VH-VL binders against Protein FAM180B (FAM180B). Designs and how they scored, part 1

All scores and structures are predictions.

Target 1, 160 residues: Protein FAM180B (FAM180B), of Homo sapiens (Human) (q6p0a1)
Amino acid sequence: TQPHAGQPMDSTSVGGGLQEPEAPEVMFELLWAGLELDVMGQLHIQDEELASTHPGRRLRLLLQHHVPSDLEGTEQWLQQLQDLRKGPPLSTWDFEHLLLTGLSCVYRLHAASEAEERGRWAQVFALLAQETLWDLCKGFCPQDRPPSLGSWASILDPFP
Below, numbering starts at 1 at the first letter of every chain, in headers, positions and changes, except where a header shows other numbers; Kabat numbers aren't used for antibody chains.
F, E and O are the ipSAE of ESMFold2-Fast, ESMFold2 and OpenDDE, as the mean of both directions, binder to target and target to binder. V2 is 0.75 times the mean of E and O plus 0.25 times the DockQ between their complexes.
Where letters were taken out, [cut] stands.
The coordinates of atoms that the task and the answers printed are left out; those that the model quotes come from them. Centres of patches stay.

## First folded at step 6 (VH-VL; from b93 with heavy chain N35Y; framework fv_libivirumab)

Design b95
Fold by ESMFold2-Fast, scan of step 6:
Structure b95 (fold): chain C 160 residues (1-160), chain A 121 residues (1-121), chain B 112 residues (1-112)
Amino acid sequence: as target 1 above (160 residues)
Amino acid sequence: QVQLVESGGGVVRPGRSLRLSCAASGFTFSKYAIYWVRQAPGKGLEWVAIIWYDGSNKYYRDSVKGRFTISRDDSKNTLYLQMNSLRTEDTAVYYCARHGYTSDSYLFDYWGLGTTVTVSS
Amino acid sequence: DIVMTQSPLSLSVTPGEPASISCRSSQSLLHSNGRKYLDWYLQKPGHSPQLLIYLGSNRASGVPDRFSGSGSGTEYTLKISRVEAEDVGVYYCMQALQNPYTFGQGTKLEIK
């Protein structure tokens, strides 16, 4: 009874998954064109109609209550994640949190105006990306060397 | 119990081909990446190739690129290594090894007993 | 590729005495997540390799407490506090920081 390609896996625990078999197009719209930073630095869903769908409400809950809105909180959460030693793979909740926190970092990096602040967001994003890579190495990590902090900063901010 | 059993080794002349098989049991084969690791007589361990759990990524040692092809058949719980254009330096015991994991690490947790490949004139 | 160098290549130890094996890497094995991606394996005569230590210092299941791993960056050490007859074999360090995973050349442990 091994699941094969095409079988969806939904979060059955606290956190909620990004997978939504009944509404995959809505989820894609939420992630690609539906997000922006609010005045508190939190990601929110721009379109209230999309936010009112079942997947939109679940995503909004995760963004409001579980994704850090500032650099200090993001660094603290990353440290806590690195200290966790739960059985692999990462729970759906932890992986979803990791991905959304990384997405938040990208938005904050884009919104940052000062080079020093931008550099710090890029560094945190690089660390989150490395954690994501290692967590995705359920089978094996890529042959190429993992990206350095500098290489990720260059990709995210070509104008230092 | 987790078990890996290699087969297909033998004695061949340079330039010939062999196909090795690794039969897996006692775990969900389709969930794990599997390695081929070789050991020449009296020498140390040398990674040869790996295939990811879903077959999407394959990596090879530089000296075997273009000559060796790793593949898997999850319906048969079997890993393969197709070895073409064999050279005398490919003479070794070939092991398959599972890419295991714990809550905080990924490692070679189970190895087969090996199958011997001898390439000689 | 990361090059792993072990020393000594061989050592002979009187039963009950300690033994130490060193492993050096051509670049740091410390990941930005704080983990050290160095593992130790033992290959007993006529047997397949077996895992001893993972992530620098963690003992694998069934491995006696007399085995310990330590080190950081590019320098790592495997220690056996009291060598016993069943410890004979070839010890390998391996880096798991990046692909390809690479092994040291091996250290042969013998009993005097």
Scores: ipSAE 0.005, ipTM 0.466, lowest interface PAE 13.4, mean pLDDT 76

